# VH-VL binders against Diadenylate cyclase (dacZ): the designs that were tried, part 32

Target 1, 269 residues: Diadenylate cyclase (dacZ), of Haloferax volcanii (d4gzm5)
Amino acid sequence: MAALSELLGDLVADVDGLFLFTPSSSHYEQFAETDVPTVVIAPENTVEAETFVELPLQFQNVKDRIRFGVEGAMEQSIVEAGDTIACNVGTFGGDPDSLVRVRVEENMRSGIYDLFANSRADPGVIRDVFEVAIELGKKGQKGEPVGALFIVGDAGKVMNKSRPLSYNPFEKSHVYVGDPIVNVMLKEFSRLDGAFVISDSGKIVSAYRYLEPSAEGVDIPKGLGARHMAGGAITRDTNATAIVLSESDGLVRAFKGGKMILEIDPEAY
Short names: E, the ipSAE of ESMFold2; O, the ipSAE of OpenDDE; V2, 0.75 times the mean of E and O plus 0.25 times the DockQ between their complexes.

## First folded at step 14 (VH-VL; framework fv_satralizumab)

Design T70 (from T59 with heavy chain D102E; at its last look DockQ between E and O 0.42; V2 from the best seeds 0.61)
Fold by ESMFold2, look of step 14:
Structure T70 (fold): chain C 269 residues (1-269), chain A 120 residues (1-120), chain B 107 residues (1-107)
Amino acid sequence: as target 1 above (269 residues)
Amino acid sequence: QVQLQESGPGLVKPSETLSLTCAVSGYSISSGYYWSWVRQPPGEGLEWIGFIYRSGSTRYNPSLKGRVTISRDNSKNTLYLQMNSLRAEDTAVYYCARLWGEFEYYFDYWGEGTLVTVSS
Amino acid sequence: DIQMTQSPSSLSASVGDSVTITCQASQDISNYLNWYQQKPGKAPELLIYYASNLETGVPSRFSGSGSGTDFTFTISSLEAEDAATYYCQQYDRLPLTFGQGTKVEIE
């Protein structure tokens, strides 16, 4: 049996960087002066790290969190295929409690992180809308299942390719997704038909929009309902992202370029 | 009225780090607009460096990714640019600019620009 | 990246002439194009956004047209103060990119 200290040393030997996933300020400070390049991967840069990769959507599965964070670092040219990194992640909540040695591979570029990062819209806006949709999927509205359709980005073109179903309650408002009070308003108005249109910066431009593009020829999985078809169609014809909560199966889906790109189970989030 | 003023070193050496500031007056840097850096080598065209969204998230020109950081300090109403590993081709006039990104992406207010020369 | 190509690179014209500058995008950008004027030693100034909309306070002799990949900027009656370099800029997608510029000189 080899000495444990010798075996554990191989795990961190010669890494090109250290990735800290969602560290507390005290945890981050322990590594702030290390000789190894240190990167913080988190939903927000709350620790004010010098090198930071935004994690726009958190997965409970540790492997997926690492993959998403590594893909984000590759997109920012912080790492490249062939690099070896040590990923410090939390598995039971709280500060990171596990260390995973990862060799960066080109196949980690799935394209899904690029939806958030390479979209013209603020990736934080896309994340904030996803979080509203996830909360609705978990809790419903007053305990009842609901559906919702959010169109994020390219709002001028989206408004031009849609018509009102009713008076827009946000017409004279200048409110933005991400504010807790605004998120409550989005949940309250999600009971009604039509789409929300949200600008690149997160301004709620309208509710109650009927999306006019036809879903014919849109690459959408079979069996999805009208909200999914409308979301797919509008993203084919604009640079927007559609985020759809299904009332029937409770899943949250995203569409870009007329294709489904993400499917999230709110209960597993 | 909105005013932007860049400041920083005029002469820097290759491989060093450039640090520029942009003082904003007449508008809160944390409000509705994006804040951007754009550069122009002498006698040449314009190159977008990056911007910071309303939220504080950033986007960068891929040609400069890995070398550039844009940040802001809301309490000082100030935008910052940090550029690492400077090279001679980084010699340019550096502008900060306000970007309206709600529907259209256009630069409506610019600073006067600051010339940065990268030379031994 | 979307490449923006302006033509011509420079021109000289007399006061009163009609001047036309073209801008071609490497792929379809719908109407997501702006035009800027930059006088020597100054920052650029927005003239036209969304291909054809004049910015507030811009004289009506300036106009823009086109969509997709081919765009045109016109000064219908050149004035001495119009001597400048003109840039197109697309915003359909990031990175934001500018044309290489067209220098307009007064004969």
Scores: ipSAE 0.548, ipTM 0.783, lowest interface PAE 1.9, mean pLDDT 85
Fold by OpenDDE, look of step 14:
Structure T70 (fold): chain C 269 residues (1-269), chain A 120 residues (1-120), chain B 107 residues (1-107)
Amino acid sequence: as target 1 above (269 residues)
Amino acid sequence: QVQLQESGPGLVKPSETLSLTCAVSGYSISSGYYWSWVRQPPGEGLEWIGFIYRSGSTRYNPSLKGRVTISRDNSKNTLYLQMNSLRAEDTAVYYCARLWGEFEYYFDYWGEGTLVTVSS
Amino acid sequence: DIQMTQSPSSLSASVGDSVTITCQASQDISNYLNWYQQKPGKAPELLIYYASNLETGVPSRFSGSGSGTDFTFTISSLEAEDAATYYCQQYDRLPLTFGQGTKVEIE
C-alpha cells in the first residue's frame, strides 16, 4: 500500500496542473479542491468548471486525446512549455481511470487543435474527410494508389477561386460527407482530376474543381506535387482546410492558412 | 413557415444556471441548418452565443468562457441553452435563431426572444 | 475576434430621404456580411446577406454594397416604417460578430 501510494505520489508530485478529461460531475467535484489548477477538457463544460478546454473530437487513442487537449490548453495560455501536468483520462471509457504525467513541450503545438477547434467548418466534417482520405490512402481505388484533394469549408470563396474541369456530378445533389454511400462516391471520383469542394456543414458542393489561387507565398515543403501546392494556396486565400492524399507517397496532409499542419500515414493510422 | 419560440425562467439569481428552451416548428431541426442562440442586453447590441452544427457539434463565443452549452432534442424539435454562473451582465433578451451555415451564415428566422434578468 | 464598427450610431432623417450606414470590419471579411433590421421590441430581421443580396420579400429601397473592410447599407427613400436599429454582422470567422447598431429615427 505504501509503495502504491508512493507511485501515485510520484505521478502527481510538483505538477503545475491537473487535467481532467471528460469527467463526470461527481468526479470533477472530487478533485475541484486540489491545490493545483484544475482544467477540464471535454466536448462540453457540463461540470461548470472554471477552466475549460474544448475537445471537439473524440479520440480513441489516449495519447492523441491528451496531446490534443494539452495543445488546446496551450492555445489558451493555460499551460506553457516546461509545465508538468497530471492528466486524468479514461482509457476504457467512462470515468477517468488513468493518470498520466506529462511534461508540456513546445512541439505539442502542432496546429491540429486549431484545425479542428477554430475552424468555421464543422470539426466533424473535417474529421470525416480525413477518414475518407485515410481510407482511400490505405486501400486505394481498385487496388491502385490514388491522389485526392479535398477543400473543406468556405466553399463559396473556394468556388469563386476555382473553375470546373468538367460537369459537376454533385450540382443537383444534396449529399454530405460521412455518409457511407457518399464516401464510396467520393472514393470513386477520386480518380478524376480536380478538387472536391465541401461546405462547412459537409455538403459536397463540387467535384472536378480546378483551383486558381496564386502560388506566390505558399509555404509547402519541397518535393510535394501540384495537389499540395493547390491545397496550400487555396487555404492561404480562403478560410478552408485542404486535405491532400498523395498518390506518390500515400500520405495524407492537411493545409490551413497556406501551411501544412498535419501529415498522416494511413498505414499507421 | 418556420417558427421559433423561446421560453425561460425570466428571473435568475447570480451564480445560478440559466436554462432556456426553443421550440421550433415548421422545420425539423435535424434536417438541416445550424441553430443558434443570440442575446441582446437591454439597450445594447447583439451578441452571438453559439450554434449547433448538423452533426451535433457546437461552437460557442469565446467571450462566454465555457459557460454555455447548446443542445437539441430532435424528437421534440427543441433547442436548448444552458448558461452557468450567471452574472448581472448576462441580463438580456435571448433569441434562438436559425442560421444558414453552408455558404453564408445569416440568421433568417428568429424567435421573439425571452428576457432573462439576473438579479438577487 | 473581428470587430464591426458602424457609423453613425444614430441618425434622424425625413421620409423620402436617402440614408446611408457604414460598417467597418477590423480585418478583411470579403463579402461575408449581413444586414439586419430590428424594430423596437422585435427580433432582428435579415435584410441583406453576402454584402449585397436582398433577402426575399425585402423592399428594393434597401441595398448593400462593399467588400473587404468597408461596407455600406442604404435606404434609398426612407419610409416611416423604416424607423429601427440596423446591424451589420460578419461571418468570415467565428465568433460571429455584430456591429453596435445604428438607430434610424424618422423626423
Scores: ipSAE 0.806, ipTM 0.909, lowest interface PAE 0.7, mean pLDDT 94
ESMFold2 (binder alone), look of step 14: mean pLDDT 91; pTM 0.935

## First folded at step 15 (VH-VL; framework fv_satralizumab)

Design T71 (from T53 with heavy chain F51W K65Q; at its last look DockQ between E and O 0.58; V2 from the best seeds 0.00; counts 0 for: pae E 7.9 > 2)
Fold by ESMFold2, look of step 15:
Structure T71 (fold): chain C 269 residues (1-269), chain A 120 residues (1-120), chain B 107 residues (1-107)
Amino acid sequence: as target 1 above (269 residues)
Amino acid sequence: QVQLQESGPGLVKPSETLSLTCAVSGYSISSGYYWSWVRQPPGEGLEWIGWIYRSGSTRYNPSLQGRVTISRDNSKNTLYLQMNSLRAEDTAVYYCARLWGDFEYYFDYWGEGTLVTVSS
Amino acid sequence: DIQMTQSPSSLSASVGDSVTITCQASQDISNYLNWYQQKPGKAPELLIYYASNLETGVPSRFSGSGSGTDFTFTISSLEAEDAATYYCQQYDNLPLTFGQGTKVEIE
């Protein structure tokens, strides 16, 4: 396996960087002293890489993983548009098993990295809410499709720009998204109307909120329903992120600044 | 009662790395809040350096240009600040502070501060 | 970054006087503003959060008001122990930023 690190270095010697996607410690160690700048792209920095870009979601699509990792590296000034990188990715699980050469392009700055890394809410909170929405999209509620609307971050402004549809079951609670018991409760409450409001630190502030901002001036794809319109509008008027599960098509979408930034198919996740 | 106590060198040289420690008592740093560093140059105002959240996530003031690392040891209930490439303008009193933060972000407990002088 | 501008930079007043300090944000920060007191040689202490909410244990002579970009901090009847520097601090967006401070002296 020592020969592998030298052989791979020769194959990609003309690149500006080597991106290792979710490597094991042993795989990473084979490249620790290569001449090519090496970047680890993973959900967490378990190999203690010197240069690391976090993958906030478990993208199954190799293209999406590469795009997100490249955008993160661009935002950290590790690479720039025009650079050529080699991406070592896994297609079958386990250690990375494929090489993909990629030219870094400016259009890879989609805003997806900023949705997690540069949001007012803690990036882990946004990830946790996405995971709840994706699980709901896969499983539904009692086998039926379900919709949900989560407003994450800037909770003070969001509460000010909304009104209750019903009694808030979280009024005196100090519970946080990411706790397995709380996640079960969020899934149960998603059967009812209104938005969940979640603080920057992940506290469940309220359920059953009617978001008052109008969708005027919100840049949303045609054909999306009321939850998407409300989510888009509130993110225009606050520093919050909206995460919307569509009952109709089962997709999970995120809005920030009045714009749709991300769309995920839960079945492909 | 929550108490924070900074410690570290009082005098350091330019281009070196500053290492400060904040001992916390009366509350577990892994249980909640944002654990922060704030500095105050002599005779000047306050500047937020960054924080570490109970999850381990960190945020930094971009004005410090990537020179800062905030870390912790939960078993010792301590916070750490590391700042590399020190300059004379880094001379300041350095505070560690607890930031209350579910809706409102305010510093409710502060250490006494430690003066760090960056000089040849 | 959101810039916070305090006025005045210093003031001097007698025990029993009413004093006011203003804080101006470079953009709308809603009510996401705190006020701190820092006595000489000591760390700052929180007095007011969310523009107008008095922290537990803070005397009622301290008050805050305002929203958006313009905020006011008032000491309704100055006491000798109020000699300190006062800072506003915004938390609408990162980085967290403070005003330059207002030094209050007792005559």
Scores: ipSAE 0.027, ipTM 0.585, lowest interface PAE 7.9, mean pLDDT 84
Fold by OpenDDE, look of step 15:
Structure T71 (fold): chain C 269 residues (1-269), chain A 120 residues (1-120), chain B 107 residues (1-107)
Amino acid sequence: as target 1 above (269 residues)
Amino acid sequence: QVQLQESGPGLVKPSETLSLTCAVSGYSISSGYYWSWVRQPPGEGLEWIGWIYRSGSTRYNPSLQGRVTISRDNSKNTLYLQMNSLRAEDTAVYYCARLWGDFEYYFDYWGEGTLVTVSS
Amino acid sequence: DIQMTQSPSSLSASVGDSVTITCQASQDISNYLNWYQQKPGKAPELLIYYASNLETGVPSRFSGSGSGTDFTFTISSLEAEDAATYYCQQYDNLPLTFGQGTKVEIE
């Protein structure tokens, strides 16, 4: 009869690395000198870890937190598809109290990490806009599918590379995405043509913007419409992030640097 | 009026960790702006280190990525800079500054700076 | 990273003279440029933001112009108190970067 501890040892057997999620200094010190590479995944590297992956957002769901951290590690070439890692994560507060064995798969590279990381715009702002797009994708407006284009960050340059299609309802307003009332407004205005322009800090700068960057040289997947082209092109010429909801297929896509970095089904989010 | 005041050890040995504090008065660091650290080696130019936003999000200069942590204590209205594995080239005057980060990004308020010398 | 190159590195002028400093960006940064003045032993002070906007309280003899890659900072009539090092700073993209500085001396 095997001891329980021996059986549980299988969870960490033959792992390629140990991921510590938001450890205290004392916790980190306990695990810093193991026979496997240790990676700290946290909002800040307060424990002076050698290998660190930033979590720019808070995740309530442990699974999402792990996946986000793993993707970040993949982006930094810390791990690759096929690797097996042990994730030590906190479920009930305090030091990590849970252990999850994860085999890294290529599909874990969703693009979500890149969406929130390394942008001028606040990650929370991008998240808030993304969530609005996801919600719109799920519910539509008045039961009908809608398309929407959100340009987040580098608002000054974006405005200079665009023109108004109509009166800007936000011209004299100082409202910010993430506010429930403002989110409702965004959803309502999504029924109208044009792009939303949102500042780095989340201020709604404008609605009804026609983006005028050249589409030449933009690498957008075939079959995608004008919103995607505009989103791709504007992100090529600016430091903004584009979030696009497709009316036709209901998918949410994100663009940075002129490239699509994310495609997700709102129903699966 | 907004005031920033840096404090630190003055002298740090190579490979050690630098810890700086910035006491902010006249404005709550949780209310807005990007609170930043900037350093200046003696006789040289300015280098942006990073910032912390009111939300708690941080951005760092890639040149220092992995060695720097910016944090804050809202209750004390204080900013912190931690820099690991110090080298001689990290010798500089370190400034904390308030950065306007909506549409424009300019430093409108600066501390007096604190000199950090990395030497054996 | 966006490189900011200032010219000249240093200059000497007399009180009453017009002084011009240039800043060149390694790429198009639109109008996302600020100018600072730093006196010896002091922290930098903001003079110009968004290429041409004068900060509150700054004398009108200071001005900025330009867009894209080429920018200019001008002191129309130099005063003795203007002896300092001046820096341009871009914020088109992270990381924020500064020019190497221009030292202005008064003859």
Scores: ipSAE 0.611, ipTM 0.833, lowest interface PAE 1.1, mean pLDDT 92
ESMFold2 (binder alone), look of step 15: mean pLDDT 92; pTM 0.939

Design T72 (from T53 with light chain Y50W; at its last look DockQ between E and O 0.36; V2 from the best seeds 0.61)
Fold by OpenDDE, look of step 15:
Structure T72 (fold): chain C 269 residues (1-269), chain A 120 residues (1-120), chain B 107 residues (1-107)
Amino acid sequence: as target 1 above (269 residues)
Amino acid sequence: QVQLQESGPGLVKPSETLSLTCAVSGYSISSGYYWSWVRQPPGEGLEWIGFIYRSGSTRYNPSLKGRVTISRDNSKNTLYLQMNSLRAEDTAVYYCARLWGDFEYYFDYWGEGTLVTVSS
Amino acid sequence: DIQMTQSPSSLSASVGDSVTITCQASQDISNYLNWYQQKPGKAPELLIYWASNLETGVPSRFSGSGSGTDFTFTISSLEAEDAATYYCQQYDNLPLTFGQGTKVEIE
């Protein structure tokens, strides 16, 4: 009869790396001298690990946390598709108390990590806007597909590179994305033309904005419409993040630095 | 009236960890704004350390990245700074400040600052 | 990082004089610039935000102008109480960075 510890050893057998999620110094020190490369995944590299992946968001569930960390590692070329890793993660607070064996797949590279990482805007705000776009993609508005363009962050510069198409319903309002009521408002106004401009802190600055950045040199995939071009161009010229819902194909895309960084089917999210 | 008050050990040895607190009054830190730490070496200019977003996410100066942790306790209305592996160069007056992080990023309220000397 | 360079590093002027301080950014920061006043032994105080907007309670003798890479801070008529070090600060991109400061002394 095999010992339990021997059986559990299979979880870490032949792994290509150990991912430590938000370890304490003592925990890190304990695992730093293993026979496999160790990667620390945390909001900050407080343990001065050699290999580090930033977690810019707090995740409530372990699965999402792991997925996000793995994608970050992929983006940094720490791991690649086909690798097997052991993830030591905390489930009940404190030091990591759980072990998850993960085979890295190419589909784990969704672009979501880049969406939140190194943003000027609050990553939580980007998340909230993204979730609104996803929900709109799933349900539409009053049962009809809608397109939408959200520009998040660097609102001052974005406003200077745009003009109003109509009266701004948010001009005298101080409302923030993430509020359920506000989210409903965003969805309702999504059927109207123009972009939403959202500040770094999540304040809805404006609706009905026509973005007027130069489109010259913008590298947008073929077949994408004016919303995507505008989103790409504005992110080239600002530190904003653009989130685009396509009315035609129902996909959500994100742009940073003038490039598309994410494409996702809301139904698969 | 918004008031910030820093507190710390005053003297820290090299390689040790600095822990500072900032007690905020007159405004709930959970209600809005960003909350930041800025330091100033004696006779020198100002260096931004980092801030905490409304969501609780943080951003740090890359020059200090890996050594700094900013956190908050909403129940105590208190901001915290932790800095590891202190060096002599970390000797400075440390300020906590409220940061307007909406359209603009300006520091509108400052604490009086607390001097931290790193010396053996 | 965006570097902010102030000029001059120090100056001396008389009460009633007009004083001008410049701040140059290493790249275009639009109008994302603030000005602070710091008196000895005190924390900095915000004077101007968004390059030209006066903070509430700030005397009108203080003003700011500029956009892009070149900015100017002006005290139209210097008062004795204006003896301090002044700092510019950009927020076009993180990290937030300050100029090295300009010390204003009263003759």
Scores: ipSAE 0.832, ipTM 0.921, lowest interface PAE 0.7, mean pLDDT 94
Fold by ESMFold2, look of step 15:
Structure T72 (fold): chain C 269 residues (1-269), chain A 120 residues (1-120), chain B 107 residues (1-107)
Amino acid sequence: as target 1 above (269 residues)
Amino acid sequence: QVQLQESGPGLVKPSETLSLTCAVSGYSISSGYYWSWVRQPPGEGLEWIGFIYRSGSTRYNPSLKGRVTISRDNSKNTLYLQMNSLRAEDTAVYYCARLWGDFEYYFDYWGEGTLVTVSS
Amino acid sequence: DIQMTQSPSSLSASVGDSVTITCQASQDISNYLNWYQQKPGKAPELLIYWASNLETGVPSRFSGSGSGTDFTFTISSLEAEDAATYYCQQYDNLPLTFGQGTKVEIE
């Protein structure tokens, strides 16, 4: 029989906490009896952990998952810059199977966590829109690359700062992102110009919107196209989040506060 | 008619955990609206504690994050508040309220409130 | 956090008077502001949403105006039942925040 310290090795020596990423209940219970402070990072608190950080969007890249979970823990004051934590993550589709020692750095307060957790919009709505964008990025429309622009949240202000490119088929309807039929409609309509405007609760407020704010002075990486510029500008001037699918490189990007917060490869998802 | 009624202990000790219940009648807690807790220290103003979206996700006042959990039981039409590590400044009247969330964020129906005193 | 500052903290006026309460936000909140009335021992009640829209059943003597950072709430002809504390509340961003309140007393 191996002592717990021998199983954990030097990676958990002198750590300030143990972060368990998406553990099963049995896996969580194995570690709950240790004297190491334990934090669960997962999409839902299925294990009913006392200390929990929500992970609304799981990334295939282990580094990004860890960064997101650590930033969330920093925002909840569970850890601070200078702390050392052991992160138990999965690199294959089962229970967490790897340990990574991470020193918490102040630059991990990048604002990426705020995209989901501290946005006024329901984080689940942002996740649902990301899922539509990811699916579209993987397959395109009829196998061809497409671009798309989704503006999530603060829909009243976004509508006031935009104008129609065409008649809005959603003006009198009550349809919500996350419904499988609605998600299919969003993917089909992504071939058309303009932005979708989606409310904090996920209602599809409009399609075909031209976003009026200019991108002058918006901090957006060079070489990105008009959708990215429009999305960046609107998020500077509202509390909305922009989710942009690039036709040219197939990446999904998110903007908040006029800054790019997230860049994700749909194939890595 | 939509009605909300809070219940729970009136007196709790510092460092203990507060548990409050909000019984909702006349409307389904699982439909349409968000559900919120708001508190008011005696003789003072109102402080938003947090709310639960229709989806079940929660948002909390950063001043209380880490100490507060809002949950609901749709089958019992009931909203819950748990607040741990209680302090004297947590003494307040606690209200549950229905929140229209989306384009506007306003509280249109409130419970009667329940006074919670944190004292040793 | 968006700080909401009300003025005055209290006032005393006679039935029939016009009273005005102001609310100032620490940043531009557009028209994302509500007003509530709270009588002693009771929960607050919504009077005005979106800065100027009266809630259903609210008497027309109540009104609101303003945008950006400066907002005004007016009772055009004070009635005895209007003795209460009034709060503004912003919803431009989270956390939702309230003004400190204005206590209105009838002389």
Scores: ipSAE 0.549, ipTM 0.783, lowest interface PAE 1.9, mean pLDDT 84
ESMFold2 (binder alone), look of step 15: mean pLDDT 91; pTM 0.934

